# Designs tried in a protein design chat: VH-VL binders against q0aze0. Part 499

Target 1, 268 residues: q0aze0
Amino acid sequence: MKIILVNNRFKENTEKKAQEIAGQLSALNVEVIIDNGLDEPYAGTVDFIMVLGGDGTMLRAARRYGQRAIPVLGVNMGTVGFLSNIEINELAEYLPLILREEYSLEARMMLEVAVFQQQSLLTRVFCLNELLLRSNSPRMLSFALEISGQKLEPYRGDGLIVSTTTGSTAYSLSAGGPIADPQLDAFIVTPVASHIINKRPLVVSPEREISLHLLEEREAIIGIDGQIKMDFGAENRVLIKRAPHPLLMVNLKAKPFFTSIDRSLQRQ
Below, E stands for the ipSAE of ESMFold2; O stands for the ipSAE of OpenDDE; V2 stands for 0.75 times the mean of E and O plus 0.25 times the DockQ between their complexes.

## First folded at step 25 (VH-VL)

Design TA1 (framework fv_inotuzumab; at its last look DockQ between E and O 0.79; V2 from the best seeds 0.75)
Fold by ESMFold2, look of step 25:
Structure TA1 (fold): chain C 268 residues (1-268), chain A 123 residues (1-123), chain B 112 residues (1-112)
Amino acid sequence: as target 1 above (268 residues)
Amino acid sequence: EVQLVQSGAEVKKPGASVKVSCKASGYTFDDYAIHWVRQAPGQGLEWIGGINTYTGDTYYRRKFQGRVTMTADTSTSTVYMELSSLRSEDTAVYYCARDESYFDYLSGTFDYWGQGTLVTVSS
Amino acid sequence: DVQVTQSPSSLSASVGDRVTITCRSSQSLVYSEGSTYLSWYLHKPGKAPQLLIYDVSRRLSGVPDRFSGSGSGTDFTLTISSLQPEDFATYYCLQDTHFPITFGQGTKVEIK
């Protein structure tokens, strides 16, 4: 069995803990690849991905490996998040179940994001939570939104969020979007500080294609999962679709979604 | 208006402790980590450590391990840095700076800084 | 610890001059998906540091267009295309790809 351990670069002890777990797994004849983000993603076949960290670490794993349809387990080493399933001190208890594949999987929709300059593809990236279009200057944006070729009236404001249901508790929530059940597949389109009063959040079929471009020359940024940034200007367009594969999240321990959202509501 | 306001200058004897506060306003407190950076007289900038206000995780440079403690109080939007067992080489201006966070991810971008707190360690 | 070394340590320049400061890292600063956590700060005596450039080349909103950053891997530059009176200061690069965060030693830009 071959496992990738994805860890977080921001703590001195993260590499040490990953090495300790790798040693435990190797003693059980499990081959382990450690991914701390500094090297290219492992290209070979793996059976399982274990994420050591919080939701931000899971997002990196999802972008790197989510399209491979490999089970991904979130192991919390800090504050409990929406995407972790077990705590690090519970790993030994659950390890036999992992090795015997005695767990369920929860599918989470991902976005496929393609950024163009004129008609040329610049980059294609996947994300689990959201794409954020935002101004990179003191001036507001004027931009166009199309949904499956249907052009909406222009937007004017600080930006726009296109989120999965998983991302509904992240930036989208702060901008006034709804909390969505992550078992649903949908886009959630949430305006950011809209100057146009009647622009409400939209919930859109995952079969739609969403397109954005600027209507005036302005400096803007596309943010992906709050971690990846790309320049975006009047020469660019972005196309957003449901990704070909969902993230397959391992469920070993019941984590009722609806009781966990109280923390998100209390922050806001 | 984003603002980080630090507590006032301190004069301490070697072996004492100092606790510097950094009060944040004008933004959502736990969307940003707080880092501490110091500058000794005639020297460059030196990173001490940081605290992720969302997760509560702390990160300390090895030379300060065992002497530094960082805490956050979300109800007052205030971060504290306590440095113990002070030495004369700890004389410096201490700055807090914010760093955008997204859950446990830190961007490493210090876009707003406190005004600085002079700590003088003198016998 | 990853060392970042700036060159020059100081320079003298006149208003209107083009100024280039380099920052060299002992290890690559490239992280996942090509993210490169190198930033540039301006610092004047008695003032807090100010962020100019992040992620190698991305100008912070409100920073004048005369500031630009470039580079990749281990070698990075900050360029001021036409120096202004308010630009006389000490400049620092910072890397955050590797723990712990480290600053360059600083480059003092002085009036000629």
Scores: ipSAE 0.716, ipTM 0.879, lowest interface PAE 1.7, mean pLDDT 90
Fold by OpenDDE, look of step 25:
Structure TA1 (fold): chain C 268 residues (1-268), chain A 123 residues (1-123), chain B 112 residues (1-112)
Amino acid sequence: as target 1 above (268 residues)
Amino acid sequence: EVQLVQSGAEVKKPGASVKVSCKASGYTFDDYAIHWVRQAPGQGLEWIGGINTYTGDTYYRRKFQGRVTMTADTSTSTVYMELSSLRSEDTAVYYCARDESYFDYLSGTFDYWGQGTLVTVSS
Amino acid sequence: DVQVTQSPSSLSASVGDRVTITCRSSQSLVYSEGSTYLSWYLHKPGKAPQLLIYDVSRRLSGVPDRFSGSGSGTDFTLTISSLQPEDFATYYCLQDTHFPITFGQGTKVEIK
């Protein structure tokens, strides 16, 4: 068995813990690769991924490895979030089950984000939470939204979020988007500070495609999961689809999603 | 308007502790981390540590571990840095700075700064 | 710790001059998915530091166009195309790819 441990570069405790866990797993004849983001993703065959940290770390892991259809377990280390399944102090208890592959999987839809310059593909990224289009200046953006070839009225505002249902409890929520059941596949399109009063979020079928482009010569930024940023101008367009593969999240312990919402909302 | 307002200058004796505050306003408090950076006389900028206001996680530079404590009060949108066992070498202007955060992710870009707090350690 | 070295430590220039400051890191600053966490700050005595450039080349909103950043891997450059009176200050590069966050030693831009 080969396992990747993903940790957070800023959290020394996660690094230390990763090393500790690696030692324990090695003693059980399990090969371990530690990924703190400083190196390229491991290209070899892997059986399991453990994410040591919070939701941000999980998102990084999802972007790096989600397309490989590898079980991913979120192991929380005392942080608040929605994407961890067990606590670090529970790992020892569940380790035998992991090694025996006695767990369930929950498929979470990911986004396929393609950014183009004219007809040329600049980048393609898979992400678990959301794409954010935002202004790079204090001025509002004017941009066009197309859904399955249907052109909506131009948007004017600070930006737009296209989120998965998993991402509904992230930035989309802060922008006034709905909370969605993570077991549901859908796009959530949430305006950010639109000048149009009562511009409502859209819940869109995962079978549709979403296209964005600017209607004016302005500087904007595309953000992916709050971690990746790229310049976005009038010559660019972004195409958003459902990723061809979902993230396979390991479910060792039943997590009360809906009961955790109240706790999270108290912080926002 | 985003603002970080720090507490006033402090004069301390060696061995004492100092607690500097940084009150944030004009934005959602727990969407951003707060870092502390200091500048000793004639020296450059030195990162001390940071606190994720959302997760509560703290990140301290090793040389300050055991002497520095950072805390965040979401009810008042205020971050505190306490430095104990003060030495003459701790004499510096201390700055708080805002950093974008996304859950446990920190961007490491300090887009807004406090006005600075002079801490003087002298016998 | 990752060492960040700026060059030069100080320079004298006149208004209108093109100024170039270099920052070299002891290790690559490339992180996950190619992100590179290198930023530039301007610091004047008695004032708070100000962010100019982040992510190597991204200019903060409100920062004049005369400021630009470039580079990759371990070598980075801040360029001021035409130095203005308000630009005389100490400049710092900062890396946060590696823990702990570290600054360059600074480059003081003085009036010639």
Scores: ipSAE 0.769, ipTM 0.906, lowest interface PAE 0.7, mean pLDDT 93
ESMFold2 (binder alone), look of step 25: mean pLDDT 91; pTM 0.938

Design TA10 (framework fv_inotuzumab; at its last look DockQ between E and O 0.49; V2 from the best seeds 0.00; counts 0 for: pae E 9.9 > 2)
Fold by OpenDDE, look of step 25:
Structure TA10 (fold): chain C 268 residues (1-268), chain A 123 residues (1-123), chain B 112 residues (1-112)
Amino acid sequence: as target 1 above (268 residues)
Amino acid sequence: EVQLVQSGAEVKKPGASVKVSCKASGYTFDDYAIHWVRQAPGQGLEWIGGINTYTGDTYYRRKFQGRVTMTADTSTSTVYMELSSLRSEDTAVYYCARDESYFDYLGSTFDYWGQGTLVTVSS
Amino acid sequence: DVQVTQSPSSLSASVGDRVTITCRSSQSLVYSEGSTYLSWYLHKPGKAPQLLIYDVSRRLSGVPDRFSGSGSGTDFTLTISSLQPEDFATYYCLQATHFPITFGQGTKVEIK
């Protein structure tokens, strides 16, 4: 068995823990690769991905490995979030199940985000939470939203979020988006505007495509999962689709999403 | 207009604790992390740590771990840095700074800064 | 920790001079996702530091075009094409690729 341990290089405790876990797994004749985000994603075949840390680490792992249809387990290390399944102190208990591949999987829809310069593809990224279009200045943006070829009225505001249902409890939530069942596949389109209340979030079928472009010569930023940023201008467009493959999240422990919402949101 | 306004100067004895506040305004508070940086007399800038204002997650420099606590109050858009077991070496101007990054500390760039808070530790 | 060393530690210059400050890191600041997290700050006594350049070469809005950043990997440069009276200050580079975030020791630009 080969396992990737994904940790956060900005969390020293996760570095240390990754080393410890790697040692333990090695002692069990499991091949271990540690990914703290500084190196290129491991290109070889692996059987399991263990994410040590919070939601941010999971998002990075999802972007790096989600397209490979590998089981991904979130192991929380004292953070508040929605993407971890077990706690670090529970890992020893569940390790035998992991090694025997006795666990269930939950498929989480990801976004396929393609950014274009005119007709040229600049980048394509798969992400678990959301794409953010935001102004790079205190001034509002004017941008066009198109859903399955249907052009909506121009949007004016600070920006726009296109989120998965998984991402509904992330930035979309703070922007006034609905909380969505993670087992549901859908786009959540949430306007980011402090002054416009009439623009309501949209829940959109995962079968549709969403496109965005600016209607003015302004500088904006595309953000992906709050971790990747790129410039976005009038000559750019973004196309958002359902990723062809979901993230396969490991369920070792029953985690009641709806009963934990209040507790989690109180800390946010 | 984005503003970070810090609390006033503090004078403390060795062994005491100090809690400095940083009130943010002009933007969505929990969309940006807040970091703390200090400058001791005659020294350069030194990163202390940061806090994700949305999740409450904190990142501390190792040398401050165990002595520093950062908290965020979304209701008042205020971040606090508490430093305990103060020593003379902690005498410095402490700055809060907004991180352009939203979710984590990748590519942390500090685009707005507080005016600074002088903390003097003397017997 | 990743060491970030600036050179020179101090320099004297006149208004109109071209000023170059170098920042060298002990490790590459290139992140695996393609970004390089190096930024430059200006700091005057009694005032808050100010961001000038981020992501190696991106100038913050409102920052004069006489400020420019360049470099890659481990070597980075801040250039002031024509020094102005308000530019006399201490400059710091910052890396945020590696934990912990670290500053250079600073470069004091003094009036000749």
Scores: ipSAE 0.014, ipTM 0.511, lowest interface PAE 8.5, mean pLDDT 90
Fold by ESMFold2, look of step 25:
Structure TA10 (fold): chain C 268 residues (1-268), chain A 123 residues (1-123), chain B 112 residues (1-112)
Amino acid sequence: as target 1 above (268 residues)
Amino acid sequence: EVQLVQSGAEVKKPGASVKVSCKASGYTFDDYAIHWVRQAPGQGLEWIGGINTYTGDTYYRRKFQGRVTMTADTSTSTVYMELSSLRSEDTAVYYCARDESYFDYLGSTFDYWGQGTLVTVSS
Amino acid sequence: DVQVTQSPSSLSASVGDRVTITCRSSQSLVYSEGSTYLSWYLHKPGKAPQLLIYDVSRRLSGVPDRFSGSGSGTDFTLTISSLQPEDFATYYCLQATHFPITFGQGTKVEIK
């Protein structure tokens, strides 16, 4: 069995703990690859991914590995979030179940984001929570939203969020979007500080394609999961689709979503 | 109009702790990481660490690991830096700074700064 | 930690002079595809630092054209083509390719 351990190298106790766990697993004839975020993603075949850290580390793991249909376990090392399943001090208890593959999987929809300059693809990235389009100046944006080729009336405001249901408790929530059950597949489209009173959040079928572009020259940014930032101008368009594969999150321990909503609200 | 406004000067005894605040305004708080940099009298600038305000992930320079804690309060758009077990060499002006790079721990570029908070550690 | 060493530590110059400050890193600051995370800051006593140059040579909006940055790998230069009264300050380079983020020790530019 080959496992990737994903950690945040810049938190010293996480780095040391990853080495300890790798030693434990190696003693059980488990091959371990450590991904601390500094190297390119491991390209070889793996059976399981263990994320040591908070939701930010999970978001990076999802972007790096989420399209490979590999089970991903979130292990909390301090800060409580929505994406961890067990605590680090419980790992020894659950390790036999992990090795015997005695766990269930929860599928979480991801976004596929393609950014273009004119007609040329600049980059394609996957994300778990959201794409944010926002102004990078004091001036508002004027931008177009198209859903499966259907052009909506122009938006005007600070920006727009296109999130998954998993991302409904992140930036989308702060901008007034609904909390969504992460078991649903949907896009949630949430305006940011819209000056147009009739622009309400939209819940959109995951089968749709969403396109965004500016209607006038402004300095704007595309943000992905709060971790990737790209300049965005009048020469750019972004196309958003449901990613080919969901993130497969491991469930070893029941974590009731609805009773934990208050914790997510406190984070934001 | 991006602003970072820090709490006022502090005087502390050796062994105490100090908690400095940095209130952000004029931009979306959780779009940008916040870092802390200090300057002791007669010395250069020294990076302490940072916090990703969206994820809550922190990263500290090793010399401060175990003595520094950074937290973010999204409801008030405020970052806090707490430094414990203070020594006289911790006397410095402490600055918060916004990281324009958007990436965790890579390519950090500090485009807006707080006004600075003088922390004096003396007997 | 990556050491970033500035030269000179201090200099005296007159208004209108051309000033050159160097920054040398103990390791290459090239990340993975030619991106290089070296920036320059200006700091006056009693004021917050100010960003001048990022990514080696990119001038922040609003920074005068007299400031320019250059260099590659481990060797970097900030040039002020015609020194103005407001430019008397301490200048710092900062590398952000390697963790931890590190500043140079500073270069004080004084009026002659």
Scores: ipSAE 0.006, ipTM 0.560, lowest interface PAE 9.9, mean pLDDT 87
ESMFold2 (binder alone), look of step 25: mean pLDDT 93; pTM 0.952

Design TA11 (framework fv_inotuzumab; at its last look DockQ between E and O 0.86; V2 from the best seeds 0.83)
Fold by ESMFold2, look of step 25:
Structure TA11 (fold): chain C 268 residues (1-268), chain A 123 residues (1-123), chain B 112 residues (1-112)
Amino acid sequence: as target 1 above (268 residues)
Amino acid sequence: EVQLVQSGAEVKKPGASVKVSCKASGYTFDDYAIHWVRQAPGQGLEWIGGINTYTGDTYYRRKFQGRVTMTADTSTSTVYMELSSLRSEDTAVYYCARDESYFDYLSGTFDYWGQGTLVTVSS
Amino acid sequence: DVQVTQSPSSLSASVGDRVTITCRSSQSLVYSEGSTHLSWYLHKPGKAPQLLIYDVSRRLSGVPDRFSGSGSGTDFTLTISSLQPEDFATYYCLQATHFPITFGQGTKVEIK
C-alpha cells in the first residue's frame, strides 16, 4: 500500500509529525511519500492521500491530486476547518480502518480553469474553492461575464468570484454569497464590491461554462484558492468549467457541516 | 486605511521579558497573519516568527523557540509578541508586518508594517 | 536554513542611474504550481520596510514602474531603471518558500 502524506511547508511541527507518521506506517509495510509542495507531485500509483493540516493544505492536495480518483483524508492539526474529517490526536484510533479501507467517500466538485491570451491557452489549473478576479490597481474593473454563451450586462466593481459549493464558506461568503451545502454541485458567482445595483450572487448549474474578460485595459489578477495568482489583462480571457473528476474525500467520523458553520461565521 | 500601530519603546534589564503589541485596523483582522521582524543596530532584518490570526497557529524561528510567545486577541484586533530571557544581543527595533492568509496558508509577503518598537537591553 | 545572499553589499550611484541588485538562494524557491515566494523590500533609517516586488516580479500596487523584478529558481534580480532621490536606501530580498523565512543581508544604495 502506498500513501502520500501532504503537509504544510510553513509549519515545522507539521513536518516533524509527518515524518513520525511516515515512520510508523513504514513499520507496517506501508510505503510513504511526503509531499510538502517543494517537489513535483508524485506521479506514480498511490492508494490513499492523507493531508496533515488545515483547509489550506487540503486545497493544495486537491489541486495536485484531485483529478486522480484517490481517496483523500483531511487530518486537522488546528482548531478550524471544513475539509478535515478527524483530528491528529484521533489518527491512531482510525488507522486500522484506513489500512483496511473501511471508510466511505464524499465527492466534492472542482473547477477547471483555463486562461487564454487572445486565442492561445496560457495555463489550465484545477481548484476546489474558488477563482477570484480582482483589480490590481486603485481603479475598478469593467468586465463581461458569459454563461454558456449568454452575455450578462457588464459588471463594474472590484471583481468577481466563481466558487464551488465547497468554496461557499470561503471568500465568496465574505463577498456576500450564500452558504451552500457541499453535497450540492453548482457554481456560485459572487460580485465583489459591485457598483452596478442588482448584481446579486448567482447559483448556476455545474453543466454551464463561465467566461470572463475585461472590457477596459486594466491590471487585474486571477486568484485560485487564495494561493495561486496569475496576471490578467484586456488581452486575456478565462473559461471555467466543472472539472472532469471530483475530489474524493474520506469519511471516517461524522462531522456535521451545519453545526460547524456557526464557528466559521463567528471568525468572520 | 490599513494601519499597524505598535506599543512604545522599552528599556529592559538582562533576564527580563518584553511584550510588544501590534494593533491592526482598516482591514479584516483574521484574513492576515502577523509576523515579527527585528533589526539590531548595524545589522540586517531578521525574521522572528509569526501567528496565523485565523487558525491561532504560531511559527517561530528555531533560535527563538522557547523564548518567544505570540498571541492574538481578535476582539481588539491586536497581536502580542513576548520575548523572555532578554540579553544585550536582543537590543533591536521590532516590527510587526501583515501577511495575507487563506486558512492555514501563508504567502510570506509583508505588504504593511508597524512603525517599529525599540527594545533596549542594558545592565 | 535556506540562505539568500545579495550582491553587491553596497553601491554608490547618481540620480538617473540604472541599478541592479542580485539575490541568490542556496536552494530553489519554486513551490507548488510554480509559485516562487521571493520578495524585495526598501528600508530607510527610521522608517518601516516597504514592499516593492513580490512573487519574483509582481509589483505591489502603487510602486513606481521603474522598479522591476526578475529571475527564477535560485537567481533573482531587482532593477531600478532610473534612480530617484527617494530611492537611496537599503534593499532586502526575502524568501518565504522555505521555513524559516530568511532575508538577504541587504544592499545599501548610496548617493555618489
Scores: ipSAE 0.797, ipTM 0.903, lowest interface PAE 1.0, mean pLDDT 91
Fold by OpenDDE, look of step 25:
Structure TA11 (fold): chain C 268 residues (1-268), chain A 123 residues (1-123), chain B 112 residues (1-112)
Amino acid sequence: as target 1 above (268 residues)
Amino acid sequence: EVQLVQSGAEVKKPGASVKVSCKASGYTFDDYAIHWVRQAPGQGLEWIGGINTYTGDTYYRRKFQGRVTMTADTSTSTVYMELSSLRSEDTAVYYCARDESYFDYLSGTFDYWGQGTLVTVSS
Amino acid sequence: DVQVTQSPSSLSASVGDRVTITCRSSQSLVYSEGSTHLSWYLHKPGKAPQLLIYDVSRRLSGVPDRFSGSGSGTDFTLTISSLQPEDFATYYCLQATHFPITFGQGTKVEIK
């Protein structure tokens, strides 16, 4: 068995723990790769991914490895979040189950985000939470939203969020988006500070495609999961669709989503 | 308008402790981490550490570990830095700075700074 | 720790001059997914430091376009195309790709 441990480079405790876990797993004849984000993603075949850290770390892991259909376990280390399944102090208890592959998987829809320069593809990424289009100045943006070839009225505001249901409890929520059941596949399109006060979020079928482009010569930024930033101008367009593969999140411990919303949302 | 307002100047004796505050306003407190940077007389900027206001995680430079404690009060949107066992070398202007954060992710870009707090350590 | 070295440590210039400051890191500052956490700051005595450039070349909103950043890997440059009176200050580069966060030693831009 081969396992990747994903940790946070700035959290020494996660790095230390990763090393400890690696030692323990090695003693059990499990090969371990530690990924703190400084190196390229491990290209070899792996059987399991453990994410040691918070939701941000999970998002990075999802972007790096989600397309490979590998079980991903979120291991929380005492922080607030939605994407961890067990606590670090529980890992020893569940390790035998992991090694025997006795766990359930929860499929979480991811976004496929393609950014174009005219007709040329600049980048394609998969992400678990959201894409953010925002102004790079105090001025509002004017941009076009198209859903499955249907052109909506131009948007004007600070920006727009296209989120998965997993991401519904992240930035989309702060912008006034709805909370969505993570077991549901859908796009959530949430305006950010629209000049139209009654501009409502959209819940969109995962079978549709979403296109964005600016209607003016302005500087904007595309953000992915709050971690990746790209310049976005008038000659750019972004195409968003459901990723061809979901993230396979490991479910070792029942974690009721709806009962934890109040506690988690209080901090947002 | 985003603002970071720090507490006033401090004069301390060697061996004492100092606690500097940084009150944030004009933005969602939990969406940004706060870092502390100091500048000793005639020296450059030196990163001390940071605190993720959302997760509560702290990040300290090794040389300060054991002497520095950073805390965040979400109810008052205030971050504190306490430095103990003060020595003359700790004499500096201390700055708090905002860093965009996303859960446990830090961007490492300090877009807003406090006005600075002079801490003087002298016998 | 990742060492960040600026060049020069100080320079004298006149209003209207083109000023170039270099920042070299002991290790590559390229992080996963192509990001590079290198930023530039302006600092005047008695004032709070100010962010100018982040992510190597991204100019902060409100920062004059005479400021620009470039570079990759371990070598980075801040350029002031035409120095203005308010630009006389100490400039710092900062890396946040590696823990701990570290600054360059600073470059003081003085009036000639």
Scores: ipSAE 0.842, ipTM 0.927, lowest interface PAE 0.5, mean pLDDT 94
ESMFold2 (binder alone), look of step 25: mean pLDDT 92; pTM 0.946

